# VH-VL binders against Phosphoribosyl-dephospho-CoA transferase (mdcG): the designs that were tried, part 11

Target 1, 226 residues: Phosphoribosyl-dephospho-CoA transferase (mdcG), of Bradyrhizobium diazoefficiens (q89xp2)
Amino acid sequence: MTSPCKHGDRPPGRHDLVFVSPAGWRAMLDARDDLAADSLLARWPKMRWPTIRRRALPHEATGVALGLPLPPSAGKKRVALLVEIDHVASVARPPSLQQARAYAPRNWWPTLDRLDGLALRHSVDARVYGSLAWQSLTGLDYVTGRSDLDVLFEFRSETDIDRFVADVAAIETSAPMRLDGELMSADGAAVNWREVHGGASELLVKSIERVVLLDRHQFISGATGS
Short names: E, the ipSAE of ESMFold2; O, the ipSAE of OpenDDE; V2, 0.75 times the mean of E and O plus 0.25 times the DockQ between their complexes.

## First folded at step 1 (VH-VL)

Design z9 (framework fv_zimberelimab)
Fold by ESMFold2-Fast, scan of step 1:
Structure z9 (fold): chain C 226 residues (1-226), chain A 118 residues (1-118), chain B 110 residues (1-110)
Amino acid sequence: as target 1 above (226 residues)
Amino acid sequence: QLQLQESGPGLVKPSETLTLTCTVSGGSISSSNYYWVWIRQPPGKGLEWIGSIYYSGSTYYNPSLKSRVTVSVDTSKNQFSLKLNSVAATDTALYYCATDYEGSYDYWGQGTLVTVSS
Amino acid sequence: QSALTQPASVSGSPGQSITISCTGTSSDVGGYNFVSWYQQHPGKAPELMIYDVSNRPSGVSDRFSGSKSGNTASLTISGLQAEDEADYYCSSYTSSSTYVFGGGTKLTVL
């Protein structure tokens, strides 16, 4: 197995990788001719590639709502999947900056190295999501000349958030790509780092279950609302 | 057309590391279509999957061998290799390299016999 | 041991047909449409005869066909020829995201 834990060990956080069991994949492919007809999607379970959690729509009140991004060559579509909880085999964290580095364009390496060093100094756990993550997970071409580098920054109580986002902004000034990403609190709530850097007094905070508008101080102190 | 050729020692001593290399010709390992796989067959017995690798370095191993096996790829030489640590007499087998397309093995090398003996 | 059950041997006469079974569980053969079959002549590497239960690679004779019912996959060889005498192995994907072979079947053409 490549995945480190079972579903029951920890609920998925934002951008966590969800591995669907082979039985779950078979059920989905058998039930949906559109997925079975797609040779890349038929390949997914054989290659042991993950999916990601998404917020459930109202009609998806039961089960686990998942998303699967296809590479640009396949039309850059997000496939919406719904599986039974028993069909979730395991959950893993998104790739670290170091794990993804080998799959990144070489001109991205200085930015990735700077971000890795910054995260270590500020007690931040930095992981990639989006195009680079999927390229590193599948070996398929997700990253293009227009791709952002998407980074999930999970901060700790000792993290100086204001200094951290200022340093992220400084790194971006010399980056060959747009540096997008989220600051995530320990409880899994996330906000775009640019909103924090921009000095907004209220932040649009996202979790797996909901989107809420919080006071900046509430987010930084770890209070995400009810 | 694709051709695969195994190379390595025919005799390895117990407790040592077995190293085998598969040289690919007629195609590139950097193909997105294939994983590259090692499969073995002890004399007079059936086939056993060892592990598969994608050109990016992603690997999948037989759980019974995972603690002892490493598969690696060298795209510049168009080769992939197997290292099996701490070999025992039970590792005596014909070792094959092959292409792995979604668990179906289309192209195979001729196989190389490895005997583990003092 | 191999995880999938095949008969140790089968036999048939030239021109007739034979079927080789490959039995697993709902966690491998019964759970997935990812069964392949290999032919191995003495001293030779295996050759892929069938993939994804019933599909033939280019160049494989239509005398070879595959099917599956429940937890049992089957390879059928029609119009038996002397050259078909070989060992046959099935393989399946598993719920552990691994691959497993059958024990093999020796086909004798009488």
Scores: ipSAE 0.000, ipTM 0.408, lowest interface PAE 20.0, mean pLDDT 84

## First folded at step 2 (VH-VL; framework fv_zimberelimab)

Design z10a (from z10 with heavy chain S110F; at its last look DockQ between E and O 0.02; V2 from the best seeds 0.00; counts 0 for: pae E 13.4 > 2, placed apart)
Fold by OpenDDE, look of step 2:
Structure z10a (fold): chain C 226 residues (1-226), chain A 123 residues (1-123), chain B 110 residues (1-110)
Amino acid sequence: as target 1 above (226 residues)
Amino acid sequence: QLQLQESGPGLVKPSETLTLTCTVSGGSISSDSYYWVWIRQPPGKGLEWIGSIYYSGDTYYNPSLKSRVTVSVDTSKNQFSLKLNSVAATDTALYYCARQGEYYDILTGFDYWGQGTLVTVSS
Amino acid sequence: QSALTQPASVSGSPGQSITISCTGTSSDVGGYNYVSWYQQHPGKAPELMIYEVSKRPSGVSDRFSGSKSGNTASLTISGLQAEDEADYYCSSYAGSNTYVFGGGTKLTVL
């Protein structure tokens, strides 16, 4: 598990893991009568499992917007939560490919290793989110035969993105699972890697603050629009 | 020490399939640290990369040959093979099998080579 | 894939230094630091001399060195010896797990 950052070190961005204080959990659950009977949610704070930072909904109250995906055994429900910033105990990055590997199906291992190598060659920080990440974080069964591998590729200004995504696509041709994921710039703006690979002139760029269409070149050059 | 040895027919007729096998000794082909590679060299000409296979069976091919090439691995025999379909005179070459090191971040080049086997395409 | 461009031949006298160039594109030599060099004597298999632009495998003489600038990689052989007479090939990763070779350079030691 990645080392948690103390509150205040950096604001949690999309895909960041957010650990909430016991008081925060109590507050969140008290505000949601519909969740009060959920035994797994009651267990979550006891197990010290994280939530994930998400974008706020348009009409959502002020706070830190969090997501909690329940495993397939619990209906695969995605729980939307809000917490006050003061109840954020710590923030961490999603698990690395290496960290998550042990929790992945064995037939995924070659693909994970190939992606890890590719990322390293391109100086890209590759991390997992989605089912594999949660499986690694909780030990619960999240990955199924239909699960995608969701990877967050944090690229740098020197990264040849077009070449990188082409290489990702090449790896996918031999992969036992679909490769999904996002390319994320240093400022937290992200695009689906398939969209980039598709050669679109405009990209749907997602950040914690907004979703915008940006020129491909602007995104690649690090401009997220202001 | 690691040794690679190519084997197969030295003569193939046009339009037939060329099949070669590389036997690896002194090391296991079942390693996540290496690609196993086929490279050819027409007489008096340069080197051409044909394709690579990973221990998992993942394959990568030269785009110019992709439609005709199949590389496979047999871990039980510690071998990997090349099939080239619909051969022509231009496929006459010395065929090498080789190992390429990849330890996540580093491609170490083709560090071990077989001695090569000459395949002549002739009627 | 187009072959990387190498001079057809180079020559030098014993004790001299010679350089062999290998020119590619931004999709291969210029795009990655995975250029390798191979020495091939007549009737022999190629031997890896340089990998990752400038790294030498164990057992390779320090007379062999590699560098890269832009889309051009270079192999330098210092203190040229008669045994260095051979063909030299460059290779580069070209993305998508593909590789390309240069056309080869014949080195003659005068």
Scores: ipSAE 0.005, ipTM 0.511, lowest interface PAE 9.9, mean pLDDT 91
Fold by ESMFold2, look of step 2:
Structure z10a (fold): chain C 226 residues (1-226), chain A 123 residues (1-123), chain B 110 residues (1-110)
Amino acid sequence: as target 1 above (226 residues)
Amino acid sequence: QLQLQESGPGLVKPSETLTLTCTVSGGSISSDSYYWVWIRQPPGKGLEWIGSIYYSGDTYYNPSLKSRVTVSVDTSKNQFSLKLNSVAATDTALYYCARQGEYYDILTGFDYWGQGTLVTVSS
Amino acid sequence: QSALTQPASVSGSPGQSITISCTGTSSDVGGYNYVSWYQQHPGKAPELMIYEVSKRPSGVSDRFSGSKSGNTASLTISGLQAEDEADYYCSSYAGSNTYVFGGGTKLTVL
């Protein structure tokens, strides 16, 4: 459903999927009594489902900080994981819109098809994250009747972002759900698409390292605010 | 079980400095997933965001209070603090500390609150 | 910081649906999808009911729903119950890492 990248092609960014090796899972569960007791977590290594990157805490100076979102039935909480770099088996991009389509509610399909077409016309790589992504990856009930569609739009430096977000807004007007999408620059920094559409001069930009305020032009050029 | 608890004086004289501390228990203030927030509520009135701090020390303030407010974090004590200079009667309020989270790229609202501490500014 | 506008009070009978509005500007409610709603019972701290316009935290009843159109966000409570009687506040991201609250709405269950 996703196309894994080999470890080391690029560092994993926000929303990128990280697959932990069986040895890595055994090491984590052996070290963490709280994790070992969770019957839902026991399924992750068994099913070989991925995790995602998170920001490391100061005491997590070595290793790769990972997160594991629980389904809505388990609450809004998340599981923090830390693995040695040698236990990262592979990194994959989030599921594409096309890959996720089969796992979405049927009434979402026309909107997904329109977004996929829009992304193709603008040379934008469109992926899903959030509830639809995790439903696609696991088959567990992440999408509810009131869920938003979380879309990651990876744009290129030549992309006409203003035209793109205007077209996204047009698609949303007839969609059966709200679009909670992000625009991601080539260096992995992301901003909510509505901030760009709304004309904000400063954008709340999120990256794996931090959340930072960038000038609109700096974000569009692909800078991380460093 | 995460809990936040405000502490500080209940009475402060006009023109003095108000200092409040929020102690976080059942969780770490050093997490890169959260902002730590001060919000106040004058008696009989609504809520007002004062400012936020990230564990790294980065701070963000309500523009109307920015010249008088400082928020700081002490990671060794798992605490963050509010300092409000030159207080006046209009600073009388119930002061809350709160947390705001990021859950896998979702910037949430203020999901955990302290019980609040009443601060009265009077002679 | 300019406040978001909410009605001072709303009322409804048990079993009815009510809607509380929260009107801002294009620089806050209209410009961002970071609108939250809080319930506050007398003498207690606010509790998060809705975030990101329409998302419910775990443990919040599905009787609570949120939406937004233009510069106005709305909280809808269906199947109104006596324990819903409280003050309700909206909040929005307002750019530059700042936040604004509405003035609050007193909900009375008749």
Scores: ipSAE 0.000, ipTM 0.428, lowest interface PAE 13.4, mean pLDDT 83
ESMFold2 (binder alone), look of step 2: mean pLDDT 91; pTM 0.939

Design z10b (from z10 with heavy chain S56E; at its last look DockQ between E and O 0.02; V2 from the best seeds 0.00; counts 0 for: pae O 9.4 > 2, placed apart)
Fold by ESMFold2, look of step 2:
Structure z10b (fold): chain C 226 residues (1-226), chain A 123 residues (1-123), chain B 110 residues (1-110)
Amino acid sequence: as target 1 above (226 residues)
Amino acid sequence: QLQLQESGPGLVKPSETLTLTCTVSGGSISSDSYYWVWIRQPPGKGLEWIGSIYYEGDTYYNPSLKSRVTVSVDTSKNQFSLKLNSVAATDTALYYCARQGEYYDILTGSDYWGQGTLVTVSS
Amino acid sequence: QSALTQPASVSGSPGQSITISCTGTSSDVGGYNYVSWYQQHPGKAPELMIYEVSKRPSGVSDRFSGSKSGNTASLTISGLQAEDEADYYCSSYAGSNTYVFGGGTKLTVL
């Protein structure tokens, strides 16, 4: 259900999946001999698995900054990649909650179903990132008994965020895992749902370009356009 | 603008537990790009890495101290803390808190440090 | 003792170039490109001078440069100035998200 699109449709944003061309993979691995020796990374171009958009560092003035979290069996390494924009084959949204369900531990399924229902009731687009996302994208074992469920809740201007997070909290009380989700506006600015539910006066707002503390009212009113 | 400030007791008795707190100002401890680090320097000696914490709770420790050390975070107060159990005279040191950049495999080192707080272990 | 070996002291005159070595193993300096160098003036906190072997943070003079060969990293200070008199520490990633420091080098500007 996650459909790749060309990089020209929009710039890759926070949590976006980025598919790198075979030529892009060759260029990256040729430049990084420490990575070229990694047998797991050699599978990425062969399997056509995606990478993820990450925040660029100051010295990364050109290209597209990408990340690749390896599974726990590889020591939870997070590989930093930098690719020329012409080597971005496509960009896709993170897997939907529905798409990821089949790859989750079975004891997570009731919680996922309740989150799907909640998202439908509030007109929220629910997607996964983190370990469940990578497990659903690759089939590799990312999810452990200690894993969080990382959910991206893309809200709309009419979404009642306060009611939504109250309902998320109610779902978590019976969940077999910690819910570590983010509320994301249409412009890609995101905040942890727990900070909103907890009543914090300042929220840690994350975007592809920066991390900033905003007053609670600034985020709710400014990010939604309301 | 980012500032780190250590606080805690200057004197601790042997066998007791040392607790230090680092207060972060001018920035947020809740960042996915940084680990928050404790480093110490015994008098007249070099630097020793103690451990680090990610704001969501992942912790890593110097193997030589691992059995006695705990690092924790309180995001609501923008603080992180060090607990060192069963202290001895050899734990007398200047204790620093610092920020460590670890964003994927980009490791930017410890770029911001507190001023340090001297802890003396004596009876 | 310390995981990384540095000379205890080095000396130089103003205008000279000086090099400080940092020798580890294949499990740290030799195995990763994550070596940092810190300058510490007396009574002050350390300051990051070099990261990722050879990169300088903004505001650090280009008189400071870093390199690595095998298990040994090097900090070079060119055009030595009186203000460079300080203790210098290397550090390295040592796997499993752990870090080690060198024993430190006292640089004396004669």
Scores: ipSAE 0.018, ipTM 0.570, lowest interface PAE 6.7, mean pLDDT 85
Fold by OpenDDE, look of step 2:
Structure z10b (fold): chain C 226 residues (1-226), chain A 123 residues (1-123), chain B 110 residues (1-110)
Amino acid sequence: as target 1 above (226 residues)
Amino acid sequence: QLQLQESGPGLVKPSETLTLTCTVSGGSISSDSYYWVWIRQPPGKGLEWIGSIYYEGDTYYNPSLKSRVTVSVDTSKNQFSLKLNSVAATDTALYYCARQGEYYDILTGSDYWGQGTLVTVSS
Amino acid sequence: QSALTQPASVSGSPGQSITISCTGTSSDVGGYNYVSWYQQHPGKAPELMIYEVSKRPSGVSDRFSGSKSGNTASLTISGLQAEDEADYYCSSYAGSNTYVFGGGTKLTVL
């Protein structure tokens, strides 16, 4: 299980798991008549499953914007929720590769292990999001034969990003699944690893607050525009 | 199988607003793997990208049309829409909606297309 | 944003190989490996033939291949067949989540 941190320690960023209080869940669901009939949503707070931090929608009311992906059995619908900050019970990082491994298909294990080893060699903190993460968090079936592996690579100043993404690409060549993911700086700014590997001179940098185009070297050096 | 279908009026008067809707079936529009895009093609001419929308509402527009274009999404109806204001004869085109691949906000190729709907701007 | 530059037309005989070029700038074709190619037959919607410079979607013939050098992407069609006669469009990511098309190339099979 991911270690939860109390809200206030740090603001929840993109891909962070957000645990909402019972009162918060009531408030969120009461505000959404369209969700009242969904049995899985009713179950979610009872099971104390987390939500995921998302960027706010255009013209969305103030609050903490949350996402809730439903499994394939429930139509793979992604539910957008909004909660008051006071109802955030705790925040956690996504599951590590090691934590999620037991919930992955067996044929994924070699790829997961190779990625884990690569991350360690490059001083990268690798975590999972998407279907594998939610499968590990809920125990529900999220991963299918067409599922991608979604990985967050939190890199450090010493990380050779170009070499790292090249090695990720190399691992993908023998992987049974498509490998997606983001390179994330310590401040939470992130870029798709394929964009970096694709030789882009400018990178679309995404954070919880904004999306900006930055010079490739500027992003890699950790200078995410203030 | 994923299907996209354009709908809306085939005739619009100059200076009025063109409104089209794309209905997606066989899959959810609420996917983090794709953008939903509008592309048009004037008769006998090439393709022009109009704009793309992410299911979370982030929109991206062709700079040449940005001032007149609004793309929106309705996840509850599994639809996304195009509004083009102050139309002129030059806006006469076959309008396509499509699904566009993405890598976390990077637009790539469009793999599923609607059949297109012809919109004629005429008095 | 200006359209990518394609030849207006190309032609070839059955069995031959032809190449269609798509020239952009360092801000689009040259700046990213996100070039796509579309085939469009008369009265039909475009079909994705190549994405990310050289990748083929499932179901697309291996006679179609893509490459890129500098600011120019290329679509090569080998073993040209009558059914390949169509309009072909390149496209590229152009930064800032913008997308640009080429002007299109009419391929005639002689």
Scores: ipSAE 0.007, ipTM 0.506, lowest interface PAE 9.4, mean pLDDT 90
ESMFold2 (binder alone), look of step 2: mean pLDDT 92; pTM 0.940

## First folded at step 4 (VH-VL; framework fv_livmoniplimab)

Design a14 (from v11 with light chain I96Y)
Fold by ESMFold2-Fast, scan of step 4:
Structure a14 (fold): chain C 226 residues (1-226), chain A 119 residues (1-119), chain B 107 residues (1-107)
Amino acid sequence: as target 1 above (226 residues)
Amino acid sequence: QVQLVQPGAEVRKPGASVKVSCKASGGTFSSYTIDWVRQAPGQGLEWMGRIIPILDIAKYAQKFQGRVTMTADTSTSTVYVELSSLRSEDTAVYYCARDYSEGYYMDVWGQGTLVTVSS
Amino acid sequence: DIQMTQSPSSLSASVGDRVTITCQASQDISNYLAWYQQKPGQAPKILIYDASNLETGVPSRFSGSGSGTSFTLTISSLEPEDAATYYCQQYDNLPYTFGQGTKVEIK
């Protein structure tokens, strides 16, 4: 059961970072021998590194479903965690392009700079998730020669989405990596930017709660103020 | 830079309710965790509860459970605390404060709202 | 709930004096403790976090130490502007709890 609470219209965001309280970490480690035995997991609360939201399984309705991606050296596993709501200490947005730049391979810098400039021109809030985000958050080696650059583009009502994704595609043509990522509307619904650029009539729209197919114009109209 | 702005004062009669606002500017509002702390005249700081707007999570101190509600309006970047069934002993300065995401301590405070409950 | 006990409740000291305030937690809170300064008519201001880390912009005469259940805030050389009430606060677990406060007055 949860205490009654009313909040604004923004639903929980994909890729948002969740910080678990010290008491919450103790509860999780006490409940899970496999986590307590892992030296990297023992280090996680001491370093105050975050976790990430994941979609809850049907039987996880009473808690907050979290994921913790391990670096490639530890097997690239995503550890599934469930925490009581009163053990969530805080939340944060994923790192900005500027914050992540310092941790990125130097040959990625021109692409990051181009994306940062593009986002500014189109009134888009651009953030990283995936390997580069976790490398910037922990200082651990998540990025490899095979890694994609994963970018979250939160657009506003004034954003010309078709022009924006065309410009993203242009930037990718000279990038040293695959540029993956999501367009996110103000209400938290996200879609892969390539699907929008490709002209698909139906888009696979993801939220923290579920995945659904929507008509392209429904997604874009919701984003631009229908 | 993050700033939290509160009204200066509110006056209510016993039995009424009061809703105190806390408007945030700067930073990313959706990432805020806001605590409410009150201070009765000449007394110390008392934690009332906190809200994490993005997760629709609020936790209240047991003393206030049933009389307190914390809400957020993301369109105006404003957090509210509403206290019902007011008593004279609810007279206090009510502060909102933001938790620093990685450290969990309160790094930014509003200037406080003096709520006076009198007949 | 975790109880935080501060001592002394008040003290008077002269400019240049070394001032020490103590805080005891009813259970082990590791280093999850902050110290706040509150001047009359103002909101509290963070001084120290994680028991010993000085917040940016806070004068170096302030320092914190301790871990587990016993913590101290020290002002190495008291200045007139340090007249205030000081509070410790634990953030190891909810509900968050404050000490009762220590009022520091200048002679």
Scores: ipSAE 0.606, ipTM 0.810, lowest interface PAE 1.9, mean pLDDT 87

